# VH-VL binders against Uncharacterized protein mtre-1 (mtre-1), part 4

Target 1, 142 residues: Uncharacterized protein mtre-1 (mtre-1), of Caenorhabditis elegans (q09347)
Amino acid sequence: YHQYRELKCSTPTNSIRGGPDRAECHLVLKAEELETGRPVPTGLGCWQEDHDGEEREYCDIVCPKSHTVFISYIDQGHRACFNFITYQVEKRNDEHVLWRSGKCLNSTVNYRIGCKFDDPFETQFKSDNEIFAHLRARARRV
Short names: E, the ipSAE of ESMFold2; O, the ipSAE of ESMFold2 at other seeds; V2, 0.75 times the mean of E and O plus 0.25 times the DockQ between their complexes.

## First folded at step 1 (VH-VL)

Design l03 (framework fv_livmoniplimab; at its last look DockQ between E and O 0.70; V2 from the best seeds 0.00; counts 0 for: pae E 10.5 > 2)
Fold by ESMFold2 at other seeds, look of step 2:
Structure l03 (fold): chain C 142 residues (1-142), chain A 124 residues (1-124), chain B 107 residues (1-107)
Amino acid sequence: as target 1 above (142 residues)
Amino acid sequence: QVQLVQPGAEVRKPGASVKVSCKASGYTFTSYYIDWVRQAPGQGLEWMGRIDPSGGSTKYAQKFQGRVTMTADTSTSTVYVELSSLRSEDTAVYYCARETYYDFWSGSPTFDYWGQGTLVTVSS
Amino acid sequence: DIQMTQSPSSLSASVGDRVTITCQASQSISSYLAWYQQKPGQAPKILIYGASSLQSGVPSRFSGSGSGTSFTLTISSLEPEDAATYYCQQYYSYPLTFGQGTKVEIK
């Protein structure tokens, strides 16, 4: 069973490198790779943590209990986002998050993400309202 | 040494398409973006777009969106720009240019190596 | 789109003169500004990146300064080979844009 996500991050000036403005990200939920998808409100499901003295922003990509998560494509104007250095998908318990750090935090970048599941995604969330509630709870954790 | 080699000239009629090649050598082809910049006779420089050869990802200037296509062939280390629905105002020298190598901290898409340019002439 | 405006459009100066060319951005581009030199019949050649960093192999008489919206290219002592058209280019955001050019002639 497959689900797809886009994580779209942009700055107010559409900067392509680590400029003065933080990018704000929103998730787009897709059941099929080529659909336009269902956008999640900007910032929902994202939060900040320190990791070994490095500031990181984590975003829940809504792939719970997925056995395989991969980034199939990254669209960035300039390469401020490097895998394993300034971004990565990380598994936390049954959840998957994408984190960004460094100049990637202040850069316009879009990720295309695939998730593979053993069971249909609908067994975990019956509606987008349940997904949004999950993401609002994540935002209030801080 | 780094080289970007382009054909010297192309002639087309209005409404046709042109595909200009840019053969790269002397560096790791997939590690650098290639941009296309054109210059009409007696005029300044105009950025058209860029391609990431490692995956074929492109970004085009809005003016050309819908009639420009950039592709890369890693087996021949060659990038291409194709411009369709040509008009007389598309007459220009078309340059390919390599973006500067960047590390995470500096990250700068300036152009350190340029092809010699291809003169595309659009006339009836 | 970020508009880049150069001043002057052209100038004429003597060998040995100090020449300054300015470039104004329509919004802040931090220090993401490059300068290019182009001689007739040739491709442009990068001189300066990051507003002030001299490209390898470029003579030290060239220098750049500025940040934000206002930038300057300076040739401390003009040489005959410096007759060319000079372009600034922002690389803060897409689309990448160039100034309209400044033609430098030797008297």
Scores: ipSAE 0.006, ipTM 0.592, lowest interface PAE 10.1, mean pLDDT 86
Fold by ESMFold2-Fast, scan of step 1:
Parts: C-alpha cells; sequence; structure tokens
Structure l03 (fold): chain C 142 residues (1-142), chain A 124 residues (1-124), chain B 107 residues (1-107)
C-alpha cells in the first residue's frame, strides 16, 4: 500500500509513474456488476444504502486506515458523475469507501484511486494537480 | 463520441510563427491531458509536449523549449500549439492527441484519440 | 532521451501470414510501451498499451509481448486492412519517444 516503491526513473520532473509495480487501489465499476450485487473486478464489495432520501452505492477501497485516499481520475464517457455531488471517497467505520449516486449509479465509470502514505504536507495541497506535482518532485533516482 | 477537430493546412514563411488549434468534444475536456505530436512528410512521429487543460500546466520536449507554447481555452474546449521561428524542417503534419488516462499513479501518456492533423508548410 | 529502434524497417507478407515486428529500447522501460497503427493519410490508432494489453475494439489477432528493452508486436493472421506503418512508443520517462516505424505491405 505504499505508493513509492523505488522504480528506475529519470529525473523527478521527467518521471512517469505507472504500472503494476506499485501498491495502489484501482476500481473499475461497471453498472451490470454493481446492479447484480456481484464483486467488482478488483474484488471489492459494494452495497446500496439510503442517504437522506437518496440512493447511494458504497464500495470498499482496500487502503490502510492510516493512509489517505483520493480520486486521481475518472473515465466516464458521458458526463454523468460530478465530484462531491454524485461521487466521492470518505471514511466509514474507519474504512475507506467510494460512494456514488444519481445518474452515476447507472453509468459505467472507471475510477482511479490513489492510496498514499499519510503525509501532513500532502494535505496542504488544494487540487490533485498540485498533489501530483508534489509527488513527482519527491520521486528519487535509483 | 470523442472527437478532436483540427484545421487542414497552414502555410508560413521561414521566421514566422504558426498557431494550430484542436477542438475537443464528446468528453470532459478538463479531465484529460492533450499532447502534440508532429510528423514530417515520409518520416516518423515526434512528441512535442503536453498540456493539462484544467490548470494550463505544460511539459515540452527540450528540442522545442523556447519556441513552443501550448494553451487551452476551457470555454471553447480548444487546445492550441504555437511554434515560433519556423524553419523548413518544421514542415510537418501536427496532431493533437488525448492521453488515455490523466492519472499520476497509472502514468499512461499513451494516446487513445487523435485529431486528423494540420499540415503546416514552411516555405519561402 | 530513450531511443526506440524498430526492426524490420519494412516487410511484405501475404494475407494469412503471421507477422512479427520488434522494438528495442536503449534502456529498460519496464512494460511502459504502446503500439500504434498508421494508414496513409490518417492519424495513428492505438493497438496495445502496457506492452501487452489490447486496446478495446482492436481485433484479437494483434498481440504484444516483452518487457525491459525488447518488445514484440504480433499479427497472428494478416488481413488486407493491416497494411500500414506500425510505431512503438515508450512512456517510461519524458520526453516521450517513438520508434522509426515498420511498414507492413501485402503482396
Amino acid sequence: as target 1 above (142 residues)
Amino acid sequence: QVQLVQPGAEVRKPGASVKVSCKASGYTFTSYYIDWVRQAPGQGLEWMGRIDPSGGSTKYAQKFQGRVTMTADTSTSTVYVELSSLRSEDTAVYYCARETYYDFWSGSPTFDYWGQGTLVTVSS
Amino acid sequence: DIQMTQSPSSLSASVGDRVTITCQASQSISSYLAWYQQKPGQAPKILIYGASSLQSGVPSRFSGSGSGTSFTLTISSLEPEDAATYYCQQYYSYPLTFGQGTKVEIK
């Protein structure tokens, strides 16, 4: 679950971090699988709850309780999902979850979810782009 | 459907500048990086740089540093590349291309959709 | 910069043939390699990403393999519409670089 495994990179400004060699949470949500109550492709469990009269789908995110979780990217084709309105990540019962609602429930959406070591400096950044820039700057040559 | 639309052709004299547009539609414009890749006649592909339309941050290939500027207009979902001090060697088809994932962790600067290309001819 | 070298520069094959194109990186790029197909007068089209993952909508006769510095694109049974130039691309580090291309012609 640590996001920085030492990979052979160029300089921090030239680093591209991708691939299966790092610990991360990755969710691929397909409407058919969620509607049938079957596990998502990552093996995560999802369930539905009422939230103040609105139906929400919650899905577990496999990320240590001491780590922070963020959504780095969504691929939704049509714009059906809106951050903080029809989807977001949060902690419930000390566990990380993704929730979604409205038309986002009926759409196939690929979520890319980062699970990162708890770092108080990273929580000072206002946007994912600023977080990405900071994380790239911290990457080390091997 | 996802589309990236570019003009067909531009002609410039050596020493001039050219600004090529790429209008995006069919997806959330600010969620994907757009890169520029050029191809000289009969030659291979050459990466020029990328832009993040959400914040306007750019990354340019060193070969073009100081001559290239990439910008994005979110009100029109349009990305631009401007190349200055044009030489005959800059004659090429200029493509805009969408990165498959805007994702630091996945790191996927591969290109799932391309514009049709703009032929820029530099001649006297 | 990471240099990408493709082999062969061109080949001619018959419909139904198995075609293999190779790509060599000047240093290890793990699995951060994509393959593109470009037909004359058209923009490139992605076929493979992550060295071996088939892009959605691409025919299953295309496959990729390799890691580190040596990579292969295979067309298991060549079709007439496969006549094109094929490019590999590394996305391990900036700047992004492409191979010089392999032209596949049908005889």
Scores: ipSAE 0.006, ipTM 0.523, lowest interface PAE 10.3, mean pLDDT 75
Fold by ESMFold2, look of step 2:
Structure l03 (fold): chain C 142 residues (1-142), chain A 124 residues (1-124), chain B 107 residues (1-107)
Amino acid sequence: as target 1 above (142 residues)
Amino acid sequence: QVQLVQPGAEVRKPGASVKVSCKASGYTFTSYYIDWVRQAPGQGLEWMGRIDPSGGSTKYAQKFQGRVTMTADTSTSTVYVELSSLRSEDTAVYYCARETYYDFWSGSPTFDYWGQGTLVTVSS
Amino acid sequence: DIQMTQSPSSLSASVGDRVTITCQASQSISSYLAWYQQKPGQAPKILIYGASSLQSGVPSRFSGSGSGTSFTLTISSLEPEDAATYYCQQYYSYPLTFGQGTKVEIK
């Protein structure tokens, strides 16, 4: 069973690489890779943590209990987002998050993400409102 | 020695297309973006777009969107710009330019090496 | 699109003179500005990046300043080889845009 996500991050003026403005991200939920999808409100499900003195922003990509998560494509103007260096998908318990750091935080970038499940995704969330409630509850935790 | 080599001149009639080459040498071709910048006779510089030779990702200035195509051939370390539906106002010198090295700590869309330019003349 | 406006369009100055060229952006570009020198029959050559950082190999008589919307290129003591056209370029957002140029001639 497959689900797809697009995490879209943009600065207020779509600056090419870095700069003074932090990008804001929103997630797009997709049942099929090429569909338009259903957007999550900007910023919902994202938070900041310090990791060994480096600021990171984490975003829940809503692939709970997925056995495989992969980035199939990254669309960025100038390469500021490098896997394992300034971004990565990380598993936290049954949840998957994408973190960004460094110049990637202040860059326009879009990620195309695939998630594979043992059971259909709808067994976990009956509606988008349940997904949004899950993401709001995550924000309260941090 | 970094070099970007272009043909010297091309002549076309209005409505035709032109494809200008830029042969890169002296560096790792796929590690640097290549941009195209043109300059009409006696005029200033105009950015047309850029290509990432790794994977072929492009970004074009809106005024050229729909009639410009940039491609890269990694086997020959060559980038190309093709401009279609030529008009007399497309007469210009067309430069390819290399961006400063791209990585997560350095690089920016400024241009450290330039080709010598290709004069494209569009006349009837 | 971010418009870049240079002043003056041309100037004549004597060897040894201090020359200033200004560049105005139509919106804030932070410090994402470069300056280029172009001599007749040649491709442009970068002088300054980041508004004020001198490119390697460029003589120290060249300097840049400014941020936001207003920027200045200064040649502290004009030399004969500095006769050229100078361009500013913003790299804050696409499309990348250049000023119209400032022609500097030696009297």
Scores: ipSAE 0.005, ipTM 0.575, lowest interface PAE 10.5, mean pLDDT 86
ESMFold2 (binder alone), look of step 2: mean pLDDT 92; pTM 0.939

Design l04 (framework fv_livmoniplimab)
Fold by ESMFold2-Fast, scan of step 1:
Structure l04 (fold): chain C 142 residues (1-142), chain A 121 residues (1-121), chain B 107 residues (1-107)
Amino acid sequence: as target 1 above (142 residues)
Amino acid sequence: QVQLVQPGAEVRKPGASVKVSCKASGYTFTSYYIDWVRQAPGQGLEWMGRINPSGGYTKYAQKFQGRVTMTADTSTSTVYVELSSLRSEDTAVYYCARSVEYIYGDYSDYWGQGTLVTVSS
Amino acid sequence: DIQMTQSPSSLSASVGDRVTITCQASQGISNYLAWYQQKPGQAPKILIYAASTLQSGVPSRFSGSGSGTSFTLTISSLEPEDAATYYCQQYNSYPYTFGQGTKVEIK
């Protein structure tokens, strides 16, 4: 039912563990028509893992296996996150995840993530007019 | 037909560990979370944590952090909860329950029958 | 942690009576509250989720209301099979927490 995911990461004021500030993330499931989305509790789907000697944090996007996930937008006040370098989405063990690394781990960032069914009609149509024609035909077929 | 099957009972000595299984059938195992909830004799329900069988991600209640481990075996559609450093206060019925996500809901719809874990010397 | 407090802890009522159980959250949980019924020797059963949505197959005599911090479960006309312990649960934030339970006995 939700078309978008927003992964919201924010740095806490203090760290009881010590060391550099680490941003904590929570996922918000959004339908395109809804003003607000349902938040997923922070930390449920996120874990730390080593990738070639550098720390990464992976977060489960909670998007069905049959759907495609892509980052549509990233909102950050100070640029610390770079696509393909310190963050990206990928499919692991048939799950959609977003990973973060480097200074992106310590930054307040919102990731807007598309969760989209890869319907054959979308790969076959080249314009809005073709898509609209298809949807009208489907609506009338019953 | 959704089913969550648990063993009836387990007995352990103080200081030991116990691993309780929950075998799921009748639905797509990796599409639902499984919660673990325990209930001491004559007491109320206590949420221990949750596992996503897809990827094995977990969230534990702070009370159990450091001595609880939840795992999932997708080849057998079985979820486990392991509790270490057992005390007599850990004597309880341990339930697994399937968690349903719906737009703004995340509640348990199907429960296992429970496993009575007795910790005694 | 969010603390859930139920009132009363127990009650005894007659068949046909209207029964009300309340649940108080220590902080706002919007409508992320479920009610469960547990009969002796059995696993809990979901009755209501999202504070007021009745689970499919649950008798219409059960209803829920409330939002924020104050919630109510009502049984409009008590039946013998309703003798059970009822639990509220918040699922707004981790860890999820249950009320202490309300035992409903039939006279």
Scores: ipSAE 0.000, ipTM 0.503, lowest interface PAE 18.7, mean pLDDT 80

Design l05 (framework fv_livmoniplimab)
Fold by ESMFold2-Fast, scan of step 1:
Structure l05 (fold): chain C 142 residues (1-142), chain A 123 residues (1-123), chain B 107 residues (1-107)
Amino acid sequence: as target 1 above (142 residues)
Amino acid sequence: QVQLVQPGAEVRKPGASVKVSCKASGYTFTRYYIDWVRQAPGQGLEWMGRINPSGGRTKYAQKFQGRVTMTADTSTSTVYVELSSLRSEDTAVYYCARDWGYTVTELYYFDYWGQGTLVTVSS
Amino acid sequence: DIQMTQSPSSLSASVGDRVTITCQASQDISSYLAWYQQKPGQAPKILIYAASSLQSGVPSRFSGSGSGTSFTLTISSLEPEDAATYYCQQYDSLPITFGQGTKVEIK
């Protein structure tokens, strides 16, 4: 029936309890199952919009507004995804989003999402430890 | 294959400055932090600081603040550490080391190390 | 700063022995601890990360355990090539700090 995509972030498979909390995100095709009570995705949900005549799917990224989100790694099964052409991350309305288009919409890909503070926002935090504590809190919500 | 290549040795007089290089290859240079760790002869490991080659953000250990500068040149995939006002106590092997990938949440350990540069400070 | 204390400072053991070295953190670091092996004249080599995760390519005779403030590196059956100094490292907070090292010698 009704199909939608969800951005799912998880610890890499080879990380175990007490491992580094590295968020590895991937897009998963989901089917709406009304009888199972599965809700429409919120937060890390994805949606479609037109961008200058191109159909794009946007997905929420959990990263503080003052920080820069970036894709540190992409692993794609069908190799239909090209940086800046059919996918990228960006800051939009002070929120972080990942978008994809074209044949990349039909590909299952793994994204490793990085989040770093920008120099202009360093004064918001007293130390790197404070910054990392902030990022830990954000990542634990995904 | 991931490699961090450093020069073998440097000799300086007390009061001088030394700049040690670390050339990275085999991975995307801007996606990993590089840390500098030194080891005096017969002693343990001492962390000096860290640089993010993407944007050049640095964090230095308090002991070296004011004497250390770390820089990155993305066109040559090279990181540098410069230590000024050298003393005999600065004689050590200086290692560059790569963090285990970028992450949104955690500080990491060092998965690859350069072979080290022996800096000798003598008069 | 988080202080890391290793024990013993040195030990001598025979090939085939089970060797255990410990690392204590001055405050809770969860599981943000790595173990390194360093042979004379060489750079350190990562063995264990996240207190208990074996780095790819490291022999299975090496294992790590512990959480919070107490950690252990175990070599289940010592081999001649294991003669080295072993260091623990916390990566819970900056500055990054190391233990003073444990020298493992073979009899």
Scores: ipSAE 0.000, ipTM 0.509, lowest interface PAE 15.3, mean pLDDT 73

Design l06 (framework fv_livmoniplimab)
Fold by ESMFold2-Fast, scan of step 1:
Structure l06 (fold): chain C 142 residues (1-142), chain A 124 residues (1-124), chain B 107 residues (1-107)
Amino acid sequence: as target 1 above (142 residues)
Amino acid sequence: QVQLVQPGAEVRKPGASVKVSCKASGYTFTSYHIDWVRQAPGQGLEWMGRINPSGGSTKYAQKFQGRVTMTADTSTSTVYVELSSLRSEDTAVYYCAKEGYSSGWPTIDAFDIWGQGTLVTVSS
Amino acid sequence: DIQMTQSPSSLSASVGDRVTITCQASQSISNWLAWYQQKPGQAPKILIYKASSLESGVPSRFSGSGSGTSFTLTISSLEPEDAATYYCQQYESYPWTFGQGTKVEIK
């Protein structure tokens, strides 16, 4: 079971240096059939930061701290982004973020980001009490 | 047109603080860092620090750490540098400058646009 | 900090002359170097970025070269409007640092 977040980045204008301006990203929240996808304003939830002499943009991907996060899919018009080199997801200060660097900062790219529990039973229930009730019912069936 | 607009002059007494503004127009304000560079009369250029208007992160030169503060107001596309505990040696023209970016690389690509500068005079 | 040293500190040349200004970095900065022109009472203006890339709108008589620790700004045929102070700047490592400047005067 997975919930997905879509992060869409697009370049607004060409730069003075004859290249595109920095791409701006917005998050679209998607989760199974019971939630609707809605775009977040462009640039909200993203910030720039130096990482060992290289500029990175970090974006909050809004996945619960208990979820495992992974990149499910990346769509780009030209190959400007490379896994582990110019983008990846990580947990920073107990929050899930995606970072971008290199040519990826100037490219139009769509990221599909997965959020999941490792235990399928846990993802089906909204509270600890429901999980315990399920586990007890399962034990009695064995 | 892309431009950075600063006030012409500020006068302060020793021990006071000064806050210099820099208003950006003609580009996406949050997409580029803005740096502050000062120049004492007849002297060269000295980098003070930079601010990322997106998120507000700052990097200051060690010489100014503890008495410089840089801030950004995205609603007015304006950045500020505030310098406290002023001394006569702080008399200088204070420039704001916009960092450029290479189309292929994620790093600063020099200062492509400069404000006209604000002359800060510290005198009794 | 990376120290930037320019030479010469000043020069006088005639219109039409080829002028060369050199900048030395105390450690390797790859190609992360810019050149700026400053006229009295004005803000600096970028001429060259990334060691050798000419900024849009800057006359083609200006050129930059070099990598690592040694860099050169060349004005192929000096014009009266080129009388100014020229600064190099490294942006490889914080803090960003500038050379002390080279004053170019017309004879």
Scores: ipSAE 0.000, ipTM 0.522, lowest interface PAE 13.9, mean pLDDT 79

Design l07 (framework fv_livmoniplimab; at its last look DockQ between E and O 0.04; V2 from the best seeds 0.00; counts 0 for: pae E 18.7 > 2, placed apart)
Fold by ESMFold2 at other seeds, look of step 2:
Structure l07 (fold): chain C 142 residues (1-142), chain A 124 residues (1-124), chain B 107 residues (1-107)
Amino acid sequence: as target 1 above (142 residues)
Amino acid sequence: QVQLVQPGAEVRKPGASVKVSCKASGYTFTNYYIDWVRQAPGQGLEWMGRINPSGGSTKYAQKFQGRVTMTADTSTSTVYVELSSLRSEDTAVYYCARGPEITYFGVDYYMDVWGQGTLVTVSS
Amino acid sequence: DIQMTQSPSSLSASVGDRVTITCQASQSISSYLAWYQQKPGQAPKILIYAASSLQSGVPSRFSGSGSGTSFTLTISSLEPEDAATYYCQQSYDTPYTFGQGTKVEIK
């Protein structure tokens, strides 16, 4: 079973050059890769952590219990966001997060993400309101 | 055959604008960035900016911000660069070049196919 | 802006010589560096990307090395058609700046 996500990160001026302004991200939930999707409010489900002296911003991509998560597409003109260097999809228990660091934090970038499940995604969340509640609980911790 | 075709020359007076075309063929136009690089006579290469033809998003070198505009026409597979308020120091060969695939996961940004260049001469 | 400085600015060498060209970045650019060849009256041509990866169709006598701030392009055995100007270009941060060029001439 597949689900798709788009993580859209933009600076206040939509600059794709790494600069002084932090990008804000929002998630788009998709059951099919090419549908328009269902947007999540900007910033919801994202937080910062210090990792060995490096600031990282983590965003929950809402792929719980997924056995395979991959980035199929990344739109950035500025090469500030590099897999395993300034961003990565990371598994935390049964959840998956995407983190960004360095100049990627200050860059406009869009990710297209696929998630593969053993069971239908709907067995975990019955509605988008349940997804938003989950993400709000995470946002309160940041 | 991947190819970028540009006009050979343009002549303008100081203060005018110039718009240079770059027609792409032999590949899926909307899958790759197009960059513009200029070279003044006897000088090195200077990156001006790039465009994503799929949505028209652009990135310009700060030196050119406010004077340069890049556009794409997906129906003709053509990109354009327009430079305004021309000065004699803008006399150069202007190259379009194909950048990396937009959806491709790569570790480097480089230009693999280049047009033959358009000589823009700014003279009184 | 990241400054890219090449050395030497020009050189003359004989066919068969080993030629090295150095490129220095004003800050670390990891391995985000490309090398281009430009012959008179022609557009630049990509030789090497990601510091050391040889572009398809480029002769194996060309090689690249380096990381961080110091990079080298090597032509293991110079051929007459290698007379050209060579440019390095960083792709770590915009603007994607080029070195000033190194002109290689055949004696």
Scores: ipSAE 0.000, ipTM 0.525, lowest interface PAE 15.7, mean pLDDT 85
Fold by ESMFold2, look of step 2:
Structure l07 (fold): chain C 142 residues (1-142), chain A 124 residues (1-124), chain B 107 residues (1-107)
Amino acid sequence: as target 1 above (142 residues)
Amino acid sequence: QVQLVQPGAEVRKPGASVKVSCKASGYTFTNYYIDWVRQAPGQGLEWMGRINPSGGSTKYAQKFQGRVTMTADTSTSTVYVELSSLRSEDTAVYYCARGPEITYFGVDYYMDVWGQGTLVTVSS
Amino acid sequence: DIQMTQSPSSLSASVGDRVTITCQASQSISSYLAWYQQKPGQAPKILIYAASSLQSGVPSRFSGSGSGTSFTLTISSLEPEDAATYYCQQSYDTPYTFGQGTKVEIK
């Protein structure tokens, strides 16, 4: 079973690579690849961690218990986001997060993400409100 | 109303295999996961794995990977667990249990209806 | 694997007492936790799912709370039929693991 996500990160200018302004991200939930999707409030489910002196921002992409997560497409105006260098999808326990670092933090970028599950995603969240509650708890965790 | 029926007991020697059945009734069999949980005498509960009966997809606990097989027969609404290379440590009550409805969203994976269990005894 | 540790391992209480049982996870499991009741010779029975949601038909004296790593099952006023072993179970990551159980006896 498949689910899709877009993680949309934008700066106020939308065009400056690694400029002075931090990008703000929001997740878009999609049951089908081509649908417009359901936006999650901006900033919900994202948090910062220091990783060996490097600032990283992590965002929960809401693919819990998935066996396969992949980035199908990345759209960025000026390239500042490099896989394994300034961003990566990382598995934490039974969940998946996308982190960004360096100049990628200050750059407009959109990720198209697919998730494959053994079971329908609907078995994990009964409503979008449950998804939002889950994401708010992530922010409170730190 | 909703019911999972299992055989009462099985006896095997070490090294053999056992296949335990679980017949479901009173609901749409293919709409719900079936989990297998075992309980050694006087001990706690141990999750073994689950099956989605509609397509036969499975998830096993890693400690059982390679010697457990779960299957479903939709024509008889029956799930099976087969455990091979039995050891005395596999002596336990084996429960089948109904997991959540496959089409729901939620944070809650739990088992709401349980079979009465099958005692599998492995003795030399 | 996520280890679930229950406390206490057993307790004895009088009818009408408030009883609390705790469950600790070895890592954060958000709210992916259920509580089961098991009487001797019987299969487990679900009480609480999603950490705090009461299953249909379960008396309102049962409640659950917690998130992250620490969870509590509370029986607000113990009844004779509540004598049983109680298990927590996480569903955050496979294998879905259970606590070792808490045996509750009536004095």
Scores: ipSAE 0.000, ipTM 0.508, lowest interface PAE 18.7, mean pLDDT 85
Fold by ESMFold2-Fast, scan of step 1:
Structure l07 (fold): chain C 142 residues (1-142), chain A 124 residues (1-124), chain B 107 residues (1-107)
Amino acid sequence: as target 1 above (142 residues)
Amino acid sequence: QVQLVQPGAEVRKPGASVKVSCKASGYTFTNYYIDWVRQAPGQGLEWMGRINPSGGSTKYAQKFQGRVTMTADTSTSTVYVELSSLRSEDTAVYYCARGPEITYFGVDYYMDVWGQGTLVTVSS
Amino acid sequence: DIQMTQSPSSLSASVGDRVTITCQASQSISSYLAWYQQKPGQAPKILIYAASSLQSGVPSRFSGSGSGTSFTLTISSLEPEDAATYYCQQSYDTPYTFGQGTKVEIK
């Protein structure tokens, strides 16, 4: 996988503030940006949404056309983030977002995010597996 | 030819809402961000926010948070900005503009194609 | 928010003159700066992005320079069609912010 970014989230500097306590996230330089010494712009595409009564932060993670985003690994000190429970990447309207929730919102975490070229066969197989898993989980009697 | 087409004018009373449209043509609508920038008479440019037309994700300037809503209709290649609780100070030309191609982060963000603007007048 | 301050607010120059407009950011924005031209009654048009990259179709007499907090737009030889208001815009952090504009008038 040839294109990587890290999304680093750290505990807010204003922890004594009366408002909601949220981790602030920023992207770490990719290899090309490290070579040039040019910093990554901030303020790109993160927002808060309610998901079934739980607060989530979504961040817009977009790969080049015909690529799919994936999480390469997650680096955290105290384990507050759990895959599929308090964070994950998902596809919304043919775009990708990373969401995080719960204690993960207030934790120092590095998400290493990569992009890989779409494989039409792999994409279809994965979709079928996900549908099957969902149906199997809901089936009590058959 | 890449074009963004907006209506010429809208008139509203204080306290009302206005929804301004921006129809894109000549390119793949879902591949580029769309930004909204307003300009009060005789004043400079003010960025309101942007939308990713395919994902629907938005980023608003804090000044407009809670009053602004940006939406996209991919079937008609049209973006909308809706501004509620209008005040006389909201009288301005509202421009839609095409941002950069949607790709992985680290892009230089600038607007290369602009609509002609919609003059929104909020009657005193 | 990052504040952008342009200087001068207006200038008057003759055709053939070298014109320089400056833009100051309240904090370092690296090279995440664009310049736009706006003529009365028209939408803005992009001239320069990434502080110094000339947009395709823009005349070569326009150039940009600078990094960090100080930026310059130069018109090497002013033409009558260059009478307009020029704006700088930072894209380092949202909200993206514009300078107040510099009005260039032809003598």
Scores: ipSAE 0.090, ipTM 0.599, lowest interface PAE 4.8, mean pLDDT 78
ESMFold2 (binder alone), look of step 2: mean pLDDT 94; pTM 0.952

